# Ledger of designs, part 40: VH-VL binders against o46895

Target 1, 223 residues: o46895
Amino acid sequence: MGSNKIKNLVQYEIQDFVSLNKMDTKSHDSLNLNVSKKSRYLLHRVLTNQLINNRSGNACTKTRSEVEGGGKKPWKQKGTGNARAGSSNSPLWKGGGVTFGPKPRTFSNKTNKKERLLALTTALYLKSNNTKVINLDNLDFTNLKTRDLVIKCSNLIENYKKDQKILFVAEPTASGLWRYVKNISNVDLIYTTGLDLKKILQAHHIIFTCKALNDVKEVFNEQ
Key: E = the ipSAE of ESMFold2; O = the ipSAE of OpenDDE; V2 = 0.75 times the mean of E and O plus 0.25 times the DockQ between their complexes.

## First folded at step 21 (VH-VL; framework fv_izeltabart)

Design u2 (at its last look DockQ between E and O 0.02; V2 from the best seeds 0.00; counts 0 for: pae O 3.5 > 2, placed apart)
Fold by OpenDDE, look of step 21:
Structure u2 (fold): chain C 223 residues (1-223), chain A 125 residues (1-125), chain B 111 residues (1-111)
Amino acid sequence: as target 1 above (223 residues)
Amino acid sequence: EVQLVESGGGLVKPGGSLRLSCAASGFTFDDYYMHWVRQAPGKGLEWVGEIYSSGSWTDYNQKFKSRFTISLDNSKNTLYLQMGSLRAEDTAVYYCARESFTWEFSGVTSYFDSWGQGTTVTVSS
Amino acid sequence: DIVMTQSPDSLAVSLGERATISCKASQSVDYSGSSYMNWYQQKPGQPPKLLIYDASNRATGIPARFSGSGSGTDFTLTISSLEPEDFATYYCQQSSDWPYTFGQGTKLEIK
């Protein structure tokens, strides 16, 4: 048995993502990944829409009517030597309102469900060689330390580099168990209920839990 | 500030037993692997063993596995090395050391970042 | 067990000169993109002090004149310009496999 730096007694079952997608005799046991022929275009569109949807849209300026003050003409119309002015809240004045300034709005762009799914499957396909599946059924998360997770994580990844990003994909019920992932730099966690195309694309390595993979299979194979 | 202070060293006869203590301050043991390392007079460093998670994990140099026991008291924040069947060759300065891990900067690696001053054990007839 | 072999056992170098210490492991101490190789400095009557971790990273507070290099089985500690406080015994250590093992040490002496 080769020496390793796994100090935790809990052993993980690790499988290659690609191997799990091989045709087996069992129906629906593999993840069917559809790949778009126009993958770059599709990925770009879906990613762009995702980014657009993530915009806060809370920028707010006050118009002339919203700025406090005004109501009184600053000076008489003629005989003052000053330019004509109707209100001190005019956008021409310092401290006045902003004309056509940003107002709170929603940046919502709906993406076709099929396109989104196709983009996700395409992205996962592209990352398939760098994707691992782990069985955590025997893991005692109550005694898990961040350090142990780091060690385990590094052991899962072949040719790990320090600057590489790792994405964990877990089932929603694992939310409390994976709290340690958030404490590790270069590691991110998403759930099957919220597959993030951007994060998938940015990840150098992806790690699925068995349950997460099953969740994804159910969704993707029903298409 | 992280501090490790060893105690319990002294003169013991061959075949005797001795319990060393390492009192830690500035951190708690539950997040670290703690180690014992010894150094015979004029010799190099020798790893004795490690402990983690209040005793949930222990590992020993095979040389000492049958005679030495490492334990931890979290309530006292103290590491222990119970030595039995002591031999003349066990004469050494015994250090407790904290093992730390990195991820962000160097990837996953480990090192002894903190050491005690050591306690001297002399086994002599 | 991984055997760590340092060379030389002792090295006499003048102040301001470069010192180079080699450490060879009987097997690779690299794992998952990291080198589990550390260097320690020890002065008489004191515990070891961490100098370098992961083969090439300086520990906090360690002067820039200390550098580590290498991978796999061959590692080198270099002191670019020796200062009086640098005369000590240096140890390489692997944490790749149990038991953790140290080199026999290299005593750096003033020439």
Scores: ipSAE 0.032, ipTM 0.626, lowest interface PAE 3.5, mean pLDDT 84
Fold by ESMFold2, look of step 21:
Structure u2 (fold): chain C 223 residues (1-223), chain A 125 residues (1-125), chain B 111 residues (1-111)
Amino acid sequence: as target 1 above (223 residues)
Amino acid sequence: EVQLVESGGGLVKPGGSLRLSCAASGFTFDDYYMHWVRQAPGKGLEWVGEIYSSGSWTDYNQKFKSRFTISLDNSKNTLYLQMGSLRAEDTAVYYCARESFTWEFSGVTSYFDSWGQGTTVTVSS
Amino acid sequence: DIVMTQSPDSLAVSLGERATISCKASQSVDYSGSSYMNWYQQKPGQPPKLLIYDASNRATGIPARFSGSGSGTDFTLTISSLEPEDFATYYCQQSSDWPYTFGQGTKLEIK
């Protein structure tokens, strides 16, 4: 009764990405997902920490504006560039500056890892009704065209709209997929070695490869 | 322009059922919690329950959990409240509401930023 | 359930004067440094209207005469100089734990 998390089994139908328009048989797979009872507050806390840590690690990258496409940055230019950063300032002392020397990293890592993992499983559960699992084994990346990927996404996703964000979650060996994703403004890709809470939450639709789903089972069983 | 329009209220006898609808316009149910809140005549506000916009998560005020079901239809941008085993004390105006909480960079805190006009349910013999 | 208790139940105040409404939660509504306490105004025949979120932040379009304060269990809504349109019923609401709960309401009337 007093648990701060709920365990849920989520089942997914596996679809062949090449033959999405017609299926004769079904395959299924599943995830056991822990979901926080205080889900939106956990997600906000972990997301805020991710944004603060990215800001700290990205400081040098932001000063190199030429790296962001030769002065063309329409998705990052808005009014005063500091207003949003100033309004999102949390006490940065908790991101650094411990007065009594460094804490044992093992203790800190365990706490952060548990919360981030719970946030990831919680976010995936919240998105589970908008999550599809596909088999890419029959897809020839060397002959794939960007327009073909867009068409296949529109066929896979019921009532697909071009302004909806799609996130692919793929195994690291599916490196060919990123070449096409980078050319589509509403589609993004993460690998199972770098699950990203912000991108999961921002996605309207999530598409796992079968191999990626198997990878995340291993990641999530370390809870 | 965000609009929420409830419908489906009416007069029903005790033990009966109704399904309320809330048609949303000016936004899609992306990354929102949608809620039902009711108000008995001359009384205050009472939270009925919530659903995450994907439909995967629901939660209810315990007093309604066995009799009320919240659902949604993403293709119609419509929220539903299925009410069964209705009692006289269920007589109220039923509002749908959108919770502000999002996953965006700045985060919007948890409050009801948009309300429908309400639909009236009357349960009497 | 977190019980929200407002005081007073009704309040008669003259135009141009200050009105103060309090709300006490049966347990803290703070979580991770934020107070999950909101204030709504409701006029007869209308849905509630958000005034204040997270204890002290005015919602968009709300006049500066409305302010909120407090943390933990004790919260206050203040209207610094009453206008004719401010006579309504006011509700506090917590969103820190389930079920979300509202105070019983405070009716603000013309003295």
Scores: ipSAE 0.413, ipTM 0.693, lowest interface PAE 3.0, mean pLDDT 77
ESMFold2 (binder alone), look of step 21: mean pLDDT 88; pTM 0.911

Design u3 (at its last look DockQ between E and O 0.02; V2 from the best seeds 0.00; counts 0 for: pae O 10.6 > 2, placed apart)
Fold by OpenDDE, look of step 21:
Structure u3 (fold): chain C 223 residues (1-223), chain A 125 residues (1-125), chain B 111 residues (1-111)
Amino acid sequence: as target 1 above (223 residues)
Amino acid sequence: EVQLVESGGGLVKPGGSLRLSCAASGFTFDDYYMHWVRQAPGKGLEWVGEIYSSGSWTDYNQKFKSRFTISLDNSKNTLYLQMGSLRAEDTAVYYCARESFTWDYWGPGSYFDSWGQGTTVTVSS
Amino acid sequence: DIVMTQSPDSLAVSLGERATISCKASQSVDYSGSSYMNWYQQKPGQPPKLLIYDASNRATGIPARFSGSGSGTDFTLTISSLEPEDFATYYCQQSSDWPYTFGQGTKLEIK
């Protein structure tokens, strides 16, 4: 494959797992990734919990007492030939209330911090071959357009396809990136303060900023 | 309509300097990579260099890097090629060209979609 | 630098006939599934005009008789039926790596 020069961009590849796990306690240069031996189970568990926590829980139905109308017996108890009825709002009637229907609720399922971290590190490990690190200090955002960012990303990523998902992981102070990424359909942005397992797993390619990588190293290497 | 108009060409002595201009209309430079390409008489095309982002990025053919400088004036929407230490072999028609990108299934393609008419530089004693 | 070599240097073809021009790159100009090869037409006293981009895509306004094919290092420009206005010099150009480079050109002449 021909080399495609990346214009005005410095890129780095994440080292393989072996290289990353070289525990140099003194060197913050490598990301220490822990990988679960039961990675599938752990990823599933943490992901499921994340999805559960993201549920809105706003579904609401009206009971017979909450439905407008009713209160008057539709007909006399005997002599009508009709079945007995107490209210027109009965769940048995069309337009009546709903028995045991959904009510607003909060879905919450706490995940163990260690499990969450292990899942994240495992996910990042799995995506390591498709992860790039970029130095934003070399990017001038003052005159950059969204399309330029896409072009740069496409040059950065091997075997880039337009339909593939790209996940940017940036430091919280990189507020300028959002402006450019928000309009790109296949690109998402998360910050190091909110690493999202789902997004990491869904991403075909991950792009870290150098600062983001350092933030992650600080957190993960201490674990 | 996109238009590029080169100017500044002429006769210059060896060792001299010349500044070429490319006035653009119909678009703004900040959206595109702009290039200089030259063509010696009866010869092929030779890439000279490029500029992007109002001058924040430049790249040159190594052959010209030490002698030529590309710059932009956004206020005038004009591209420049400053040539120094000119040699006889620099005699050529100099074109400014706009590089554009298109998207296919795999990503962006790059091509020169617009060219100026060129300006002739003759280096002769 | 990627060296682009066109063949032939000159080609004489009759009106209405098919013309085929080859361009070979010293290294692959493919990246991410795309071929960064472009074709230009140049007439005397005029600047180059884009014909084909990304190996096989016709530029806007280019007649259907022009087609490009190829990948990797080998590319072909084909004119299915030559018209009088097609007699010109054609250049291939790679945009895969810097410096951008052009073929030496193929002059298409009327037979």
Scores: ipSAE 0.007, ipTM 0.501, lowest interface PAE 10.6, mean pLDDT 82
Fold by ESMFold2, look of step 21:
Structure u3 (fold): chain C 223 residues (1-223), chain A 125 residues (1-125), chain B 111 residues (1-111)
Amino acid sequence: as target 1 above (223 residues)
Amino acid sequence: EVQLVESGGGLVKPGGSLRLSCAASGFTFDDYYMHWVRQAPGKGLEWVGEIYSSGSWTDYNQKFKSRFTISLDNSKNTLYLQMGSLRAEDTAVYYCARESFTWDYWGPGSYFDSWGQGTTVTVSS
Amino acid sequence: DIVMTQSPDSLAVSLGERATISCKASQSVDYSGSSYMNWYQQKPGQPPKLLIYDASNRATGIPARFSGSGSGTDFTLTISSLEPEDFATYYCQQSSDWPYTFGQGTKLEIK
């Protein structure tokens, strides 16, 4: 057995974002994803390094006390039509002290890049049952309203709940999409040139554009 | 209120099979790890395995992985434990348990913030 | 497998007094500055109830008289002033490595 990773083929049905009907031609695409056998250890290690690097501009490291710090609440928030996401306590820094400044353990940047790639593919596999692929070719950005985008997302995602986070993954040339996404609190966007592990893990639903899926195939050809 | 309700326990002969169910209410499986834990009569707790809420990832205590399968059905908000080739030592109360989760936390630790009342499996000839 | 050993196996304590339960792991349960040791309370005929997670954090709704401490391989659950509802069996649990394992339990009895 020996390998610490498992290669998985994930297939997606391509949907037209404008009509939201299934394509009459039954169009499909797929993605080969390497998945770590110790996925939670890998994801934690890579995410922690990402968060340390992102904090370098703040010069501030938050430390949680070990003696008393509070618990997590599994209870849903009130306000049925107005459910809120992101109001929960984050345990990211539980029990840990962090010094300012990154000190990676390995001196090889190829090892760090391979580990980050495996974390990204592992995270995408964990989210694969909640991932959709759309075709944007017919979208007219000049006539699209923010409310219409919310309705299209609710129709695309079965049993959609407004408190669920949606992450669009788009090609860099799809800059028009950001104009509408920025006004929706539970919707975020990343480009294929800046895949972000935290945002992938945080998302409940992921929506690739067809072009973005093709872009990441080139990135994921490495192991 | 979060509730987990196990069912499907009963008396079964050695070599038999049984499927346990855990119906969840008060939450959806979204982004949770779900677990099975068992307790033999008069004994301590033993972890059986886990499944990520999408159903795409499972992990098992090695002593069970050839005989036990964990699955879930998100449309019914229900977790399953399929048990085969049952032995007398599998006699226990079987609990389903939910792991605590936040949107920004991913780590190796698992702690179980909600438990069902358990369902009893008795393996006897 | 990480073996979890609790001490004592049974403890008799008077109401209003302090109780201390020890848990030793056969190897460190620390990872990246956190200790992955949890504590549960179980009463007869009931499922376990989470008390403490990650060594020292009280779960939601757990009274302040419950506290956890320790790191590495040595952990302690302390109940500072026993109430009648605290007489139960207590389990430690590590989640640092697979399979997750529990201690054998400590029964806390009224003296």
Scores: ipSAE 0.215, ipTM 0.620, lowest interface PAE 4.8, mean pLDDT 76
ESMFold2 (binder alone), look of step 21: mean pLDDT 89; pTM 0.922

Design u4 (at its last look DockQ between E and O 0.02; V2 from the best seeds 0.00; counts 0 for: pae O 6.3 > 2, placed apart)
Fold by OpenDDE, look of step 21:
Structure u4 (fold): chain C 223 residues (1-223), chain A 125 residues (1-125), chain B 111 residues (1-111)
Amino acid sequence: as target 1 above (223 residues)
Amino acid sequence: EVQLVESGGGLVKPGGSLRLSCAASGFTFDDYYMHWVRQAPGKGLEWVGEIYSSGSWTDYNQKFKSRFTISLDNSKNTLYLQMGSLRAEDTAVYYCARESFTLEFWGPGSYFDSWGQGTTVTVSS
Amino acid sequence: DIVMTQSPDSLAVSLGERATISCKASQSVDYSGSSYMNWYQQKPGQPPKLLIYDASNRATGIPARFSGSGSGTDFTLTISSLEPEDFATYYCQQSSDWPYTFGQGTKLEIK
């Protein structure tokens, strides 16, 4: 494979995610991924809860009492030939209120922290073969161009297809990375403070920064 | 509109030096790799070299590395090709070209999306 | 250096007919699922004009009759139905490795 010359002299260290989990003699250097035996069920539950929690719940209809108008009986009770009616705001009327319509509510479902972590670790485990770690410590975000990032990361994924999704996981301090990633097709970025199970599962490839990986190790290995 | 205008071509004696200029408009150089490509009369295209990031990166065809220097003046938005020790075989139309990249992660496919009209250099005794 | 070889050197084709130009690279110009092959059109007295990039993508403003295909070392430019303005010299170019290199060109002439 002809060595594609990387334009720009900044070299990134790229490592396989799996290789980093090899028990080095140094305590806590590897990411301990716990895998649930009931992985599908757990992933489904946690994912569903995440989706539920993401619902806005802002749908709002007006009840009979909330619709403008009414108060006066449309016609007398008897002698009109019309059906009996108490208010023009009746749900039976055009323009009337809605009975049992949607009202603003909060969709919240608390997920057990341990389950969430287990789901995340399981998801990462499942994606481990398609996960890379990159060292961006020497990257100057002030002078970086989007294309430079693309060029430099072009070797990260060997069998990349255009329709595949790539997920970057970065440390919170790497806020500048978003500027460049947002312009790249099929690439998304999350931070270690907000690991998103859905995004992890949807990703065909995952790219961790070294710092991000360390953050995750600290959290996951303490469990 | 992106425009590239080469200048500085002319007749020069063997062993002489010449400085070509490429004035760019419609974009800034700091966002693009800029290239020099030459074409000898009746011949194909030959890549000379490239520059990026206001001169922080340069690369040359090995054939020209010892004789040619590419530079950029961002304040003037002008690309330069300094040619030295010119030879008869250096007679060609010299084009400046802008290289663009696709923004897909699997890329970058790089291509020359913009070219100048070229400036003619003739090396003759 | 990657050597680009076009075939034929010249091609005579009638208006309305299909033209096919081949470009072969001495080594693969593919990387990470992409082919770093471009095609340019050049008319006399004019600079090259980008036609196709990354093997199969038409540049902005390029008519649909132009298409590129291929991967690895073998690439093809196809003009489905030749128009008068299509008679020119065509060049393939690889951007997979430095130095960037061009094919020798194929002159498309009217039959």
Scores: ipSAE 0.020, ipTM 0.553, lowest interface PAE 6.3, mean pLDDT 82
Fold by ESMFold2, look of step 21:
Structure u4 (fold): chain C 223 residues (1-223), chain A 125 residues (1-125), chain B 111 residues (1-111)
Amino acid sequence: as target 1 above (223 residues)
Amino acid sequence: EVQLVESGGGLVKPGGSLRLSCAASGFTFDDYYMHWVRQAPGKGLEWVGEIYSSGSWTDYNQKFKSRFTISLDNSKNTLYLQMGSLRAEDTAVYYCARESFTLEFWGPGSYFDSWGQGTTVTVSS
Amino acid sequence: DIVMTQSPDSLAVSLGERATISCKASQSVDYSGSSYMNWYQQKPGQPPKLLIYDASNRATGIPARFSGSGSGTDFTLTISSLEPEDFATYYCQQSSDWPYTFGQGTKLEIK
């Protein structure tokens, strides 16, 4: 039914993270995001594969544990309260490319990159009203304190609630940021070299650095 | 203690407009799809449309797309259905519904795990 | 649009007996090895209540006498050993493609 993609221009207000002078610091940048017309089908497929791949990373260990009479892992025996859609919703063995089989591995190496990129741009579009862009050019990571980061997040995000998850997306050269983020339970960080669909979808708010936004423009232009 | 409470129903003339509200409590909208579903008197259920919690994504049953608009206000934890160009056939109980959402069930496979009590819209001259 | 057809339109069954309700989709509701068919119960004057999701999974708090089965286009809701509170209208619903659609309903009556 027509093109499976729609390109959307998303505008972002840019703020200096140090000053946060809202009236004086407002400038704009934008991102063209391809959005799947079947966005929820795509997100389900890609997220399910990510969750299965995280569990299947111990395939050799699984085989050895089965021989030892019980290769049980805490994750597989513990529920998070959510249904395990990936495990419950896997394709039929004879009819499908199950993530454990040879075909899903080959599929992950080549075909999944294109699907993964579209899923990432689709997810970012879904979160676009809760996404901010900041300039970190003047930030000295040595001078950053946890209290200061929390206060600046509360000033940056309208109607901020301390229990909401915040995801920073930063350029790989922002070398000091993770040391401060790791000490804040509701704040997480990914780099533009390792965009993570699960973390994007889990986030209540997303904060790009300006450099990270520029990085993803190049990545997303490959679609 | 998830609760959904619809309001704003009533009697409206054909061609008129009405805005329905759905106040949510016991959860935040973050990472949920919210839905409107209607039921005409003595009839079955009909999906009206959905909105993702950020407001950036809406989708409608094509039957309604030109006349109905779904929106939300996260600061009030409230979902809206703006109805225009109303017809007698729009007479129904309108339900607000929350889609069950887990990381494993993003996309298709949606089911409605919480429903409001409904608000009645009557379109009559 | 995927058309959902339930049968029968109404069903009279005695207490303690088994009830079976069918739902047929105009096209497959399977995707990636899952069947996206849900079942709801609705009593007069009340909103719908989720019973079964994804063809066979019982929603939290739903009694074990409710079960779902089927795949592709053909689905069945089974209620074993009917109890007085089970007399209601039942709807199937597909969530495989937009728009989501419901069956016309099956009214379960006491015989």
Scores: ipSAE 0.179, ipTM 0.609, lowest interface PAE 4.7, mean pLDDT 76
ESMFold2 (binder alone), look of step 21: mean pLDDT 89; pTM 0.924

